# VHH binders against Mitochondrial Rho GTPase 3 (MIRO3): the designs that were tried, part 17

Target 1, 175 residues: Mitochondrial Rho GTPase 3 (MIRO3), of Arabidopsis thaliana (Mouse-ear cress) (q9ma88r425to599)
Amino acid sequence: RKVVQCFVFGPKNAGKSALLNQFIGRSYDDDSNNNNGSTDEHYAVNMVKEPGVISDTDKTLVLKEVRIKDDGFMLSKEALAACDVAIFIYDSSDEYSWNRAVDMLAEVATIAKDSGYVFPCLMVAAKTDLDPFPVAIQESTRVTQDIGIDAPIPISSKLGDVSNLFRKILTAAEN
Below, E stands for the ipSAE of ESMFold2; O stands for the ipSAE of OpenDDE; V2 stands for 0.75 times the mean of E and O plus 0.25 times the DockQ between their complexes.

## First folded at step 9 (VHH; framework vhh_7qbe_3)

Design q5 (from p4 with S49T Q97T; at its last look DockQ between E and O 0.86; V2 from the best seeds 0.00; counts 0 for: pae E 2.2 > 2)
Fold by OpenDDE, look of step 9:
Structure q5 (fold): chain B 175 residues (1-175), chain A 120 residues (1-120)
Amino acid sequence: as target 1 above (175 residues)
Amino acid sequence: QLQLVESGGGLVQAGGSLRLSCTASGRTYAMGWFRQGPGKEREFVARITYSGGSTYYADSVKGRFTISRDNAKNTLYLQMNSLKSEDTAVYYCAASTSLYYSQPSDYDSWGKGTRVTVSS
């Protein structure tokens, strides 16, 4: 079985923990209890099943949350060596969250490039159950086009709409 | 093609302050300031991320220079305080339209530069 390591980046309250919980089958309500501000690294491991695909082709996906402190982006080059795919999750209702996520994308991509690492990057628009910030669609489309990545993948942990994301992550890692 | 236009350069006395501006013809992502002094290679001065959330400075200007941006105005700024004769250079605005911004080669748009002269 092939293991895919996905690094999960995003600003505070972007929904990173919620995504990880959802990935391992925890309800959205369970996530509210764990928001104790812990600086610990979180990871989630699960198999991603594709409809109509034989079970022996199932992939193991590891989601590793990378927490970035407010005082700066500290990511070692060595850490990125294990990354097969990076996702940058943001709160789609918060412009600041979007802006910060884009910054993180740039930072991670730059470090990777400088280190000789190549992996796909995906933007993830979380909390789509909330009202988007006014220029969310336009800005997200424009920016992703300009920087040469796919449009953000919309998800809502509250609505349980995250299954497509995991498949897309695996697909990205395979290409 | 993205156009960058610097302004604000001039003659200033040592210890003085100057504020540079760079206006972009459109939206930019990572932006930075570079400078080239007489007989010297172009060198990095400062850079700022897309949202302005992160800034980086050359050691030679750290604590004296402040880079900022106004995305609504597509304008980049460089506040230069405590200027020294060594700061004399043509200052160039640069913008990256890609994900990358750590190397000069990552910037695909450059201004024509504005001259800053610091007198003793």
Scores: ipSAE 0.573, ipTM 0.807, lowest interface PAE 0.9, mean pLDDT 88
Fold by ESMFold2, look of step 9:
Structure q5 (fold): chain B 175 residues (1-175), chain A 120 residues (1-120)
Amino acid sequence: as target 1 above (175 residues)
Amino acid sequence: QLQLVESGGGLVQAGGSLRLSCTASGRTYAMGWFRQGPGKEREFVARITYSGGSTYYADSVKGRFTISRDNAKNTLYLQMNSLKSEDTAVYYCAASTSLYYSQPSDYDSWGKGTRVTVSS
């Protein structure tokens, strides 16, 4: 049994906080966490398991939202030491959101390579219940193929859609 | 194979300005400028991410040079202001077809260079 640390990257308003809310079903203003009110660091913890299965395969998944200042990306190599899987969420209706997510992926991947860290990276297309930006599928398909990662994982406001994402995150972390 | 063609080099008086261009034959991700002065090793000058949202400069050019790109034209630019004699070099355009961009080895495509001479 293991704890999987998943870092959640993405530009402002891409849906990072909404994903964490869907994971735990709680508000980020909830005082039930110990001391959650003094910093901009956001995270969610839950168990991911198959219904009706009694096994040692239960896993704890921690999603840590990485907040980025509007004008830059400030992530140290020390911050990545705990990362088991990185996901890069973007608003599928917003080309600017996509472009920023690609830049974030490049920065995180470069820091990881230079630091000797190895973890998988996944793209997540959020807000798929909205119209995608023009050429969204062509652009995301080409870029993910060029850099050698899987096509973006779609998520919407439906809870069922995000459950598949969590399973894919855990599968990626096992390899 | 990705091809990169630099232009805009030339002779300029110290304190002057030049703008270098580099046109790529296809899609690029990270792009950068490097230079090699007489009798010196090639050195990093500036790099820019895929969307143009993040830039990084060598200390020796920071505040004087500006890197930018136009993805619609597959073109990278280097605006060089307040030029000094030590900026004299062959300037090389470089591009990565992967996401990596921190080391010269991450750039898998290189132009043949454009010469910049700054007269004292």
Scores: ipSAE 0.407, ipTM 0.697, lowest interface PAE 2.2, mean pLDDT 80
ESMFold2 (binder alone), look of step 9: mean pLDDT 83; pTM 0.844

Design q6 (from p4 with Q103N; at its last look DockQ between E and O 0.72; V2 from the best seeds 0.60)
Fold by ESMFold2, look of step 9:
Structure q6 (fold): chain B 175 residues (1-175), chain A 120 residues (1-120)
Amino acid sequence: as target 1 above (175 residues)
Amino acid sequence: QLQLVESGGGLVQAGGSLRLSCTASGRTYAMGWFRQGPGKEREFVARISYSGGSTYYADSVKGRFTISRDNAKNTLYLQMNSLKSEDTAVYYCAASQSLYYSNPSDYDSWGKGTRVTVSS
């Protein structure tokens, strides 16, 4: 498969739009601007070289930002049919952000299970250049062990280099 | 094994209020309340997400019951207002130690229940 659809979940201000902008090479701070004439859905598309493979065909990764209202989760099972990998971004300095990301993971995983969809789910710890909230490492380690997923993948709000995350997304989608 | 202990049941007049509590012996993710009335099958009442930020209610209790949780105390609550005779049941606390919560089978831990009786 040459195109990987990655759905990007996470609470407000966790860094979803900044990640998409970093994927296409834009500055992190540009994510705060309104895009005149844009829709509510946001996409980023780029070519990513597979780890350890000398490729005559690279993969296309599509990151689709999913926005969810504070009062509820309004994602239908039909919407998930296109998902190859789901990632859940949280602000590592903000316990509320973490708690909401766990809620979103649970809802998406439950809908996927009930619908018969199988795709990997990854947690992404954003803003790791800031101090983590109290117990952040202990909490994230325990939760990811309990539910059987990998520990959160760290990214920084200030460095702009997220290439490792994109490669991990592609690796997850292949397995 | 995770233990769930309900409390707060009792006899109350129709139109009255009652608050149920459920204390867990350890970490839980999704939690919920179910009930079983006399001669009836167990039915869903309410569920709450890990953070407490998402709540879901059966139609029969919407607007009258409020589910909440306090993770620092490992405690789940159900505030029941405007009680009706139809609310008479044994109320069960349930918890999932995984993230799944849409079916009763997703709740792998259950309390022994607390009885609520609503008198006309």
Scores: ipSAE 0.487, ipTM 0.758, lowest interface PAE 1.7, mean pLDDT 81
Fold by OpenDDE, look of step 9:
Structure q6 (fold): chain B 175 residues (1-175), chain A 120 residues (1-120)
Amino acid sequence: as target 1 above (175 residues)
Amino acid sequence: QLQLVESGGGLVQAGGSLRLSCTASGRTYAMGWFRQGPGKEREFVARISYSGGSTYYADSVKGRFTISRDNAKNTLYLQMNSLKSEDTAVYYCAASQSLYYSNPSDYDSWGKGTRVTVSS
């Protein structure tokens, strides 16, 4: 079985932990209890099943949350070597969250490139159950077009709509 | 093609301050300042992320220069304080249309430059 390592980036309150919990089958409500401000690295491991695909082709996906302190990226070059795909999650209702996520994308990609690493990057628009910030669609489309990446993938942990994201992550890693 | 127009250059005494501006013809992603002094190669000065939340400076200007941007005005700024004779150069605004913006080659749009002369 092939293991895919996905690094999960995003600003505070973007829904990173919620996504990880969702990935391992924890309810959204369970996430509220773990927000103790821990600086510990979180990861989630699960198999992603594709409809109509034989079970022996199932991929193991590891989601590793990368926490970035306010003082900057503490991501080592060596750590990035393990990344097969990176996702940048943001709160789709918060313009600041979007801006920060885009900045993180640029920084991580740049560091990786400078270190000789190339991996696909995906934007993830989380909390779609909330009202989007006014220019969310326009800005997200514009920026992703400008930088040559796919449009953000919408998800809502509250609504449980995250299955498509995991498949897309695996697909990205395979290309 | 994105057009970048620098302004604000001029003659200034050592220890003085100058503020450069770069106006883009449209919205930009990551942006940066570069400079080329007499007889020197073009060198990196500062870069700024899309939202302005991340900045990076060359060691030679760190603590003296501040890069900022106003996305509503499609304008990039460089506040230059405590200017030195070594800061004399043509300063170029650059914009990146990719994920990357650490190397000059990452920038695909360049201004014509504005000259800064620091006198002793």
Scores: ipSAE 0.623, ipTM 0.823, lowest interface PAE 0.9, mean pLDDT 88
ESMFold2 (binder alone), look of step 9: mean pLDDT 83; pTM 0.853

## First folded at step 11 (VHH; framework vhh_7qbe_3)

Design r1 (from p4 with S51R G53D; at its last look DockQ between E and O 0.19; V2 from the best seeds 0.00; counts 0 for: pae E 10.9 > 2, placed apart)
Fold by OpenDDE, look of step 11:
Structure r1 (fold): chain B 175 residues (1-175), chain A 120 residues (1-120)
Amino acid sequence: as target 1 above (175 residues)
Amino acid sequence: QLQLVESGGGLVQAGGSLRLSCTASGRTYAMGWFRQGPGKEREFVARISYRGDSTYYADSVKGRFTISRDNAKNTLYLQMNSLKSEDTAVYYCAASQSLYYSQPSDYDSWGKGTRVTVSS
C-alpha cells in the first residue's frame, strides 16, 4: 500500500489541528491538541477510500502539521524530503491569514527548490462557515492563477465539510 | 517587461537616516534590495515576501534597516537608520516573478539603482 505524506502548513488559527482531527474522525469540539504548544509536530494517519474502488487500492494518507512561529520559518531542508504534497490552510474570513499562508507557500516552495525537492502545493480555504474577508475571492483567484496552482479548496471543519479535500490531496500527489 | 525605478538616494551624514523607494510598473512577488559599494561586489541587503509577512536582512544591516512594501502602490521601501560610511553604495531594487526569492537568480527584474553616500 502506498503511503502519501502531506505536510500541513498555515498560520495560527487557520484550522490545521481541526483538519487533522476531522481526518481521524475526532469531533470538532475535541481541540485538546490545538493548545498543546509543546510539540512542533502533530500528525494524523488514515486511509482514504474511493467510492467504487476496491479496498486494496486504498491509499494511506499522513497529515503532518508543521507549526511555524510568526517570527520565522523553521523547517529543516531534510524534513521536506519526506513531503509528497503540501497544503497551505488559511482562515477564509481573515485577510491576514490569507496573506501569511501565501507567504508560507512561497517560503516552503523556495526552500524545497533550493534543496532539490519538488512537490505539489494546494491552498485550502478553511472556516467557510464564516463570512469571507471582502476581497477573498478576487485575491485567491488572482494569486493562484499567477502562481500556477489550483484555486483554493474550501472546507469547514465545523460543519464537517472536508470530504473532497483528502481525495484531492491524493490526486495531487499522484500527478 | 517589468520596470523598477529606485528613488530616495543621496548624501547623508553618518548616523543619519534615509528612505529608499522602488516603484514597479506592475505586480510583483517577492522583492529585495541589493547594493554595490565602491570596489565591492553586489551584496544582498534585504528581501520581503509576496505579501510582506516575511522579511530577511543581511547581518550588516540588521536592526538598522527596515524593508517594507505597499502592494496597492506596487512600491518597495527601505528605511535606513543609523547609517554608516560602509553603507555607501548604489542600491538596487529587485523583483521576482515567481514564488522563489532566496537566490539572486530568482530575481528577474532589476532597477538601475540609486546612489547612497554616507559621509563621516
Scores: ipSAE 0.485, ipTM 0.769, lowest interface PAE 1.0, mean pLDDT 88
Fold by ESMFold2, look of step 11:
Structure r1 (fold): chain B 175 residues (1-175), chain A 120 residues (1-120)
Amino acid sequence: as target 1 above (175 residues)
Amino acid sequence: QLQLVESGGGLVQAGGSLRLSCTASGRTYAMGWFRQGPGKEREFVARISYRGDSTYYADSVKGRFTISRDNAKNTLYLQMNSLKSEDTAVYYCAASQSLYYSQPSDYDSWGKGTRVTVSS
């Protein structure tokens, strides 16, 4: 697949915008020419190189941040049809952030199943350079195993660590 | 159209308990309970996420009421303990396509209500 659409979920302050800002490439916060307007879309686009691949066949990764409002968010069934892979980011130092991310994953996965869409879901543990909440690694490993997904992918402020995440996203999209 | 049917209301003594049920005609996502007492506006009671792990309660019912759901049965529950006369109201079940909401305008499906009367 030449262009991969990755939807980025997660609670407020989990690190979604920071991830998009670290992704080398373009970031779009407004889809109109009216600079005074507000939108609920935020995208980052970049070419991601795979080892041993000629550059004219490189993959383009689009990260679409799904915005959260205080009372919730809405994601239409039609919008989800464009998703090739979903990631769910949580703050590894905040147990509430973890619980919210798991809840969002379950909601999205259920909507996808009910709609007939199949795409991989990945958990992403952000801010691993901070102290984790109590029993964080033990609990996150157990829960991801119980629901049948890979253990959370850690990321920190290190650039190389974030680049590995983008590669794992592309690999997941290939099945 | 999604239909929500409440049941389990009735007359109960102050200090007693009652369990309300709300059965949906199809799948639902965010769900909640609201109530309307005599001469009052409809007010929020509790809400729950689709998975059931995230709950929120009005201050007036915290510690006394428990919201839960069984998605296999498309059913929402409200366990009401330590009931007071001010809990007397018609209780409404509501559903939304969002994770969960607090305001009546945030819900797009409503039940007809079930009456709860708490006697002294």
Scores: ipSAE 0.006, ipTM 0.196, lowest interface PAE 10.9, mean pLDDT 74
ESMFold2 (binder alone), look of step 11: mean pLDDT 83; pTM 0.849

Design r2 (from p4 with G53Y; at its last look DockQ between E and O 0.85; V2 from the best seeds 0.65)
Fold by ESMFold2, look of step 11:
Structure r2 (fold): chain B 175 residues (1-175), chain A 120 residues (1-120)
Amino acid sequence: as target 1 above (175 residues)
Amino acid sequence: QLQLVESGGGLVQAGGSLRLSCTASGRTYAMGWFRQGPGKEREFVARISYSGYSTYYADSVKGRFTISRDNAKNTLYLQMNSLKSEDTAVYYCAASQSLYYSQPSDYDSWGKGTRVTVSS
């Protein structure tokens, strides 16, 4: 039984809480097994099967929502120590959401580099059932190529759409 | 090849203002201003995030200088108010084509600089 810690970043209204709710149907704000005393953190825990495994459960995936207050609260090195995979969710219909997610990726990547932490980073394009902002595909393709990560993973609010994301998170954590 | 061209430097009286500009030949991520005064090492002045929403300043300029950017024009700005003789320096525009921004070595593109002279 392996446990994968996935940190979930993104600007407000991008879909972070909706993703956690879809993962388990509930949000866990004060997990007794991981109660480290942060008021800005939300958790979701579930079992996800590994590709090729016949059982319904194989690994425990923890999604930890990381929120930054509008007053510029900065991430600490200690906050990232447990991270196995970071994802950055943005609203694909909102250029401001995209720009803020890129800023968050830069901050997390810089802290990780300076601290010696190594973990994969994934971009997640939320609300793909809405029209993307102008130049969204060109911009996201160019930026992800420039920084050396995969193109954003699309998700919507539909049931089966998010299971692919969770499997991609686990696959990234294995490398 | 990314090229950075500064403008707006000049001679100004103490207490005055100047606005520096830097135009990039292409896409940039982290951008910033650095300066080198007479007999001093190059030092950080200000940096700005990709989106332009997050700004950071050296303590010596905080409250007097304002950094901004216009990504549609690939242009970085530095509004310099309440100038002091200690602000006399060559000001350099710097950009990163990666996301990293914590050290001067993270900036892989540099302008030739624009001279600012603050006379008493």
Scores: ipSAE 0.509, ipTM 0.772, lowest interface PAE 1.7, mean pLDDT 80
Fold by OpenDDE, look of step 11:
Structure r2 (fold): chain B 175 residues (1-175), chain A 120 residues (1-120)
Amino acid sequence: as target 1 above (175 residues)
Amino acid sequence: QLQLVESGGGLVQAGGSLRLSCTASGRTYAMGWFRQGPGKEREFVARISYSGYSTYYADSVKGRFTISRDNAKNTLYLQMNSLKSEDTAVYYCAASQSLYYSQPSDYDSWGKGTRVTVSS
């Protein structure tokens, strides 16, 4: 059985914890995970089933939330060695969230490269149940094209609209 | 190819201030300033992320220099305060169109430079 480790990056209130909860089948309203816990790391583990595929081919996906302080990005090189795929989640209604997520992408990718690590990166546009910031589509398209990554994957944890994200994460890790 | 044009260099007295500008012919991702003093190798001065929220400085200029950018104008700035004689150099603007920005080689576009001379 193949285990895929996905590191989840994003600014504060981007919906990282909500995504992890959804992944393990916890309710969005479950306040238990809103714990501003002192722990720098939160993870969720679950199997991702492929439609129409035999169960023995199912992969285990680990989502590891990486908490980054607003004043700096401190991620050890050693920590990134375990990353098979990185996702950068942002609040699609908040321009600041988008900009911070892009900055995080650049920084993580740079650290990885300098450390000799290569893994795919995906942008995730969260909270699509909210109105997007005015230049969201234009900016996200432009930036992702410029840096050579796929367009952001839209999700809404509140609406439970996250079904295709986990499959895309696995697909990215395999390529 | 992206064109970068620096401006704002000149002669200034020690303790004085100067503001450099770099205008790009198009959109850029990460941007930075480098400098080369007389008889010295080119060295990193400061870099700024796409959004402008993340900035990094060489230890030698930290607390004195401020890097900023205006994406609407495709312009990079370097506010230099409390200038010292050792700050005398040609200052180069650099831009990256990739995700990477930590090494000089990550920058694929360079300006011609603007000379800053700090007199004692």
Scores: ipSAE 0.669, ipTM 0.846, lowest interface PAE 0.9, mean pLDDT 89
ESMFold2 (binder alone), look of step 11: mean pLDDT 84; pTM 0.854

Design r3 (from p4 with S51H; at its last look DockQ between E and O 0.85; V2 from the best seeds 0.69)
Fold by OpenDDE, look of step 13:
Structure r3 (fold): chain B 175 residues (1-175), chain A 120 residues (1-120)
Amino acid sequence: as target 1 above (175 residues)
Amino acid sequence: QLQLVESGGGLVQAGGSLRLSCTASGRTYAMGWFRQGPGKEREFVARISYHGGSTYYADSVKGRFTISRDNAKNTLYLQMNSLKSEDTAVYYCAASQSLYYSQPSDYDSWGKGTRVTVSS
């Protein structure tokens, strides 16, 4: 498979839009569409290159932002059919963001399972340039271990290369 | 082994209210309420995510029942308002230790149940 579709979930201000922008090499613009509770889907497409690999083997990654209303989880079952991998982004400095992301993870996974879909799920700890909430490491480790997923992947738009995340996403989709 | 203990059941008149509680002996993730009426199969009532950000209700109880939880107390609640005779059942608390919490099979632990009787 040359094209991998990654669904991007997360609470408000978790950095979803920033991630998409970074993926396509655009500047961070967090303000653009925060206000409309509309299920407007945003997506970004780019190739993920691996060192030492011929360009013809490069994978195309599609990041699709899925907006979920805070007052309820309304996700179309049919929409999940296209998901190869799901990431759940949260603000690592905000406990509420973490809590909400975990709840989203469980909800999405449950809906997928009930619909007969299986895809890997990854937690993404965004804004790692900020101070983490006090119980962040302990809670994230405990929860991810208990529910059988990998530890959250740390990223920062300010500090570092998010290329590792994209590679991990592809790897997860292949497994 | 995780233990769940329900409480709060009893006899109530139609239109009345009850609040059920379920206390877990330890940490749980997603939790839910199920019920089994006389001569009926066990049916889903409500579920709640780990942090309570997501709730789901059976159509038969939607708008009347509210599921909530207090993780600090390891306690699950079910506020039941506008009770009907059809709500008469043994109510069971259930807890999941995984991501999944929709199907009965997703729940690893079950309480012994508390009886709710709604009289006309």
Scores: ipSAE 0.775, ipTM 0.900, lowest interface PAE 0.6, mean pLDDT 89
Fold by ESMFold2, look of step 11:
Structure r3 (fold): chain B 175 residues (1-175), chain A 120 residues (1-120)
Amino acid sequence: as target 1 above (175 residues)
Amino acid sequence: QLQLVESGGGLVQAGGSLRLSCTASGRTYAMGWFRQGPGKEREFVARISYHGGSTYYADSVKGRFTISRDNAKNTLYLQMNSLKSEDTAVYYCAASQSLYYSQPSDYDSWGKGTRVTVSS
């Protein structure tokens, strides 16, 4: 598939907008960052060279930010038909962020499966340049193993860290 | 392996309230309540995510029942208000050890049930 649609989930302030900005540089999303509790889906598009794939052919990756309010899910189930890969970003320094992200993962995956869609789901540990919350590695390892997904992919605020994430997204989408 | 034990069932008059509890013998992730009336198939009542951030209810109980959990005690709750005679059933606690938690087949651990009888 030449274009990969990646939906980006996660609680408020986990780093969703910062990830999109890192993907295409410093794009400003003022209304989305200023409106707590408001649904405002934004996207970033770029071409990614995928190692181990056909030479001279790049893939287009679309990162679509999805906001999930603490008390509900705002994405329609019909919109999930376009999703090729879902990622769930949490702030690795904040246990509440982790707890909310794993709940979002289960809810989104369950809604998608009930609607006839199953797509890869990846956990992303953001802000790894900060100290992780206590027991973060033990908890994330146990939970991801128990529910049958890969361990969280770490990223930080530094620009170069996100390249590994984009490669993993493309690899997951090729299943 | 994982054991689920329900309690709190009993006989109550229509319009009354009951609180069901379900204690798990170990770590659980998503959980739910189901019920089965006489001669009927088991039906969904409510479900709750691992940390309680997502809940979902059957239309027939929405607004009257509240699902909650206390992970420190490995305990799931169902607060049942404004009970109707149609709520009479055996109520089952269920736990999922995987990502999914909507269909009965998503749940791999089940309690033996607790009887709720609503007299009118």
Scores: ipSAE 0.627, ipTM 0.821, lowest interface PAE 1.1, mean pLDDT 81
ESMFold2 (binder alone), look of step 11: mean pLDDT 83; pTM 0.853
OpenDDE, look of step 11: ipSAE 0.762; ipTM 0.890
ESMFold2, look of step 13: ipSAE 0.500; ipTM 0.773
ESMFold2 (binder alone), look of step 13: mean pLDDT 83; pTM 0.850

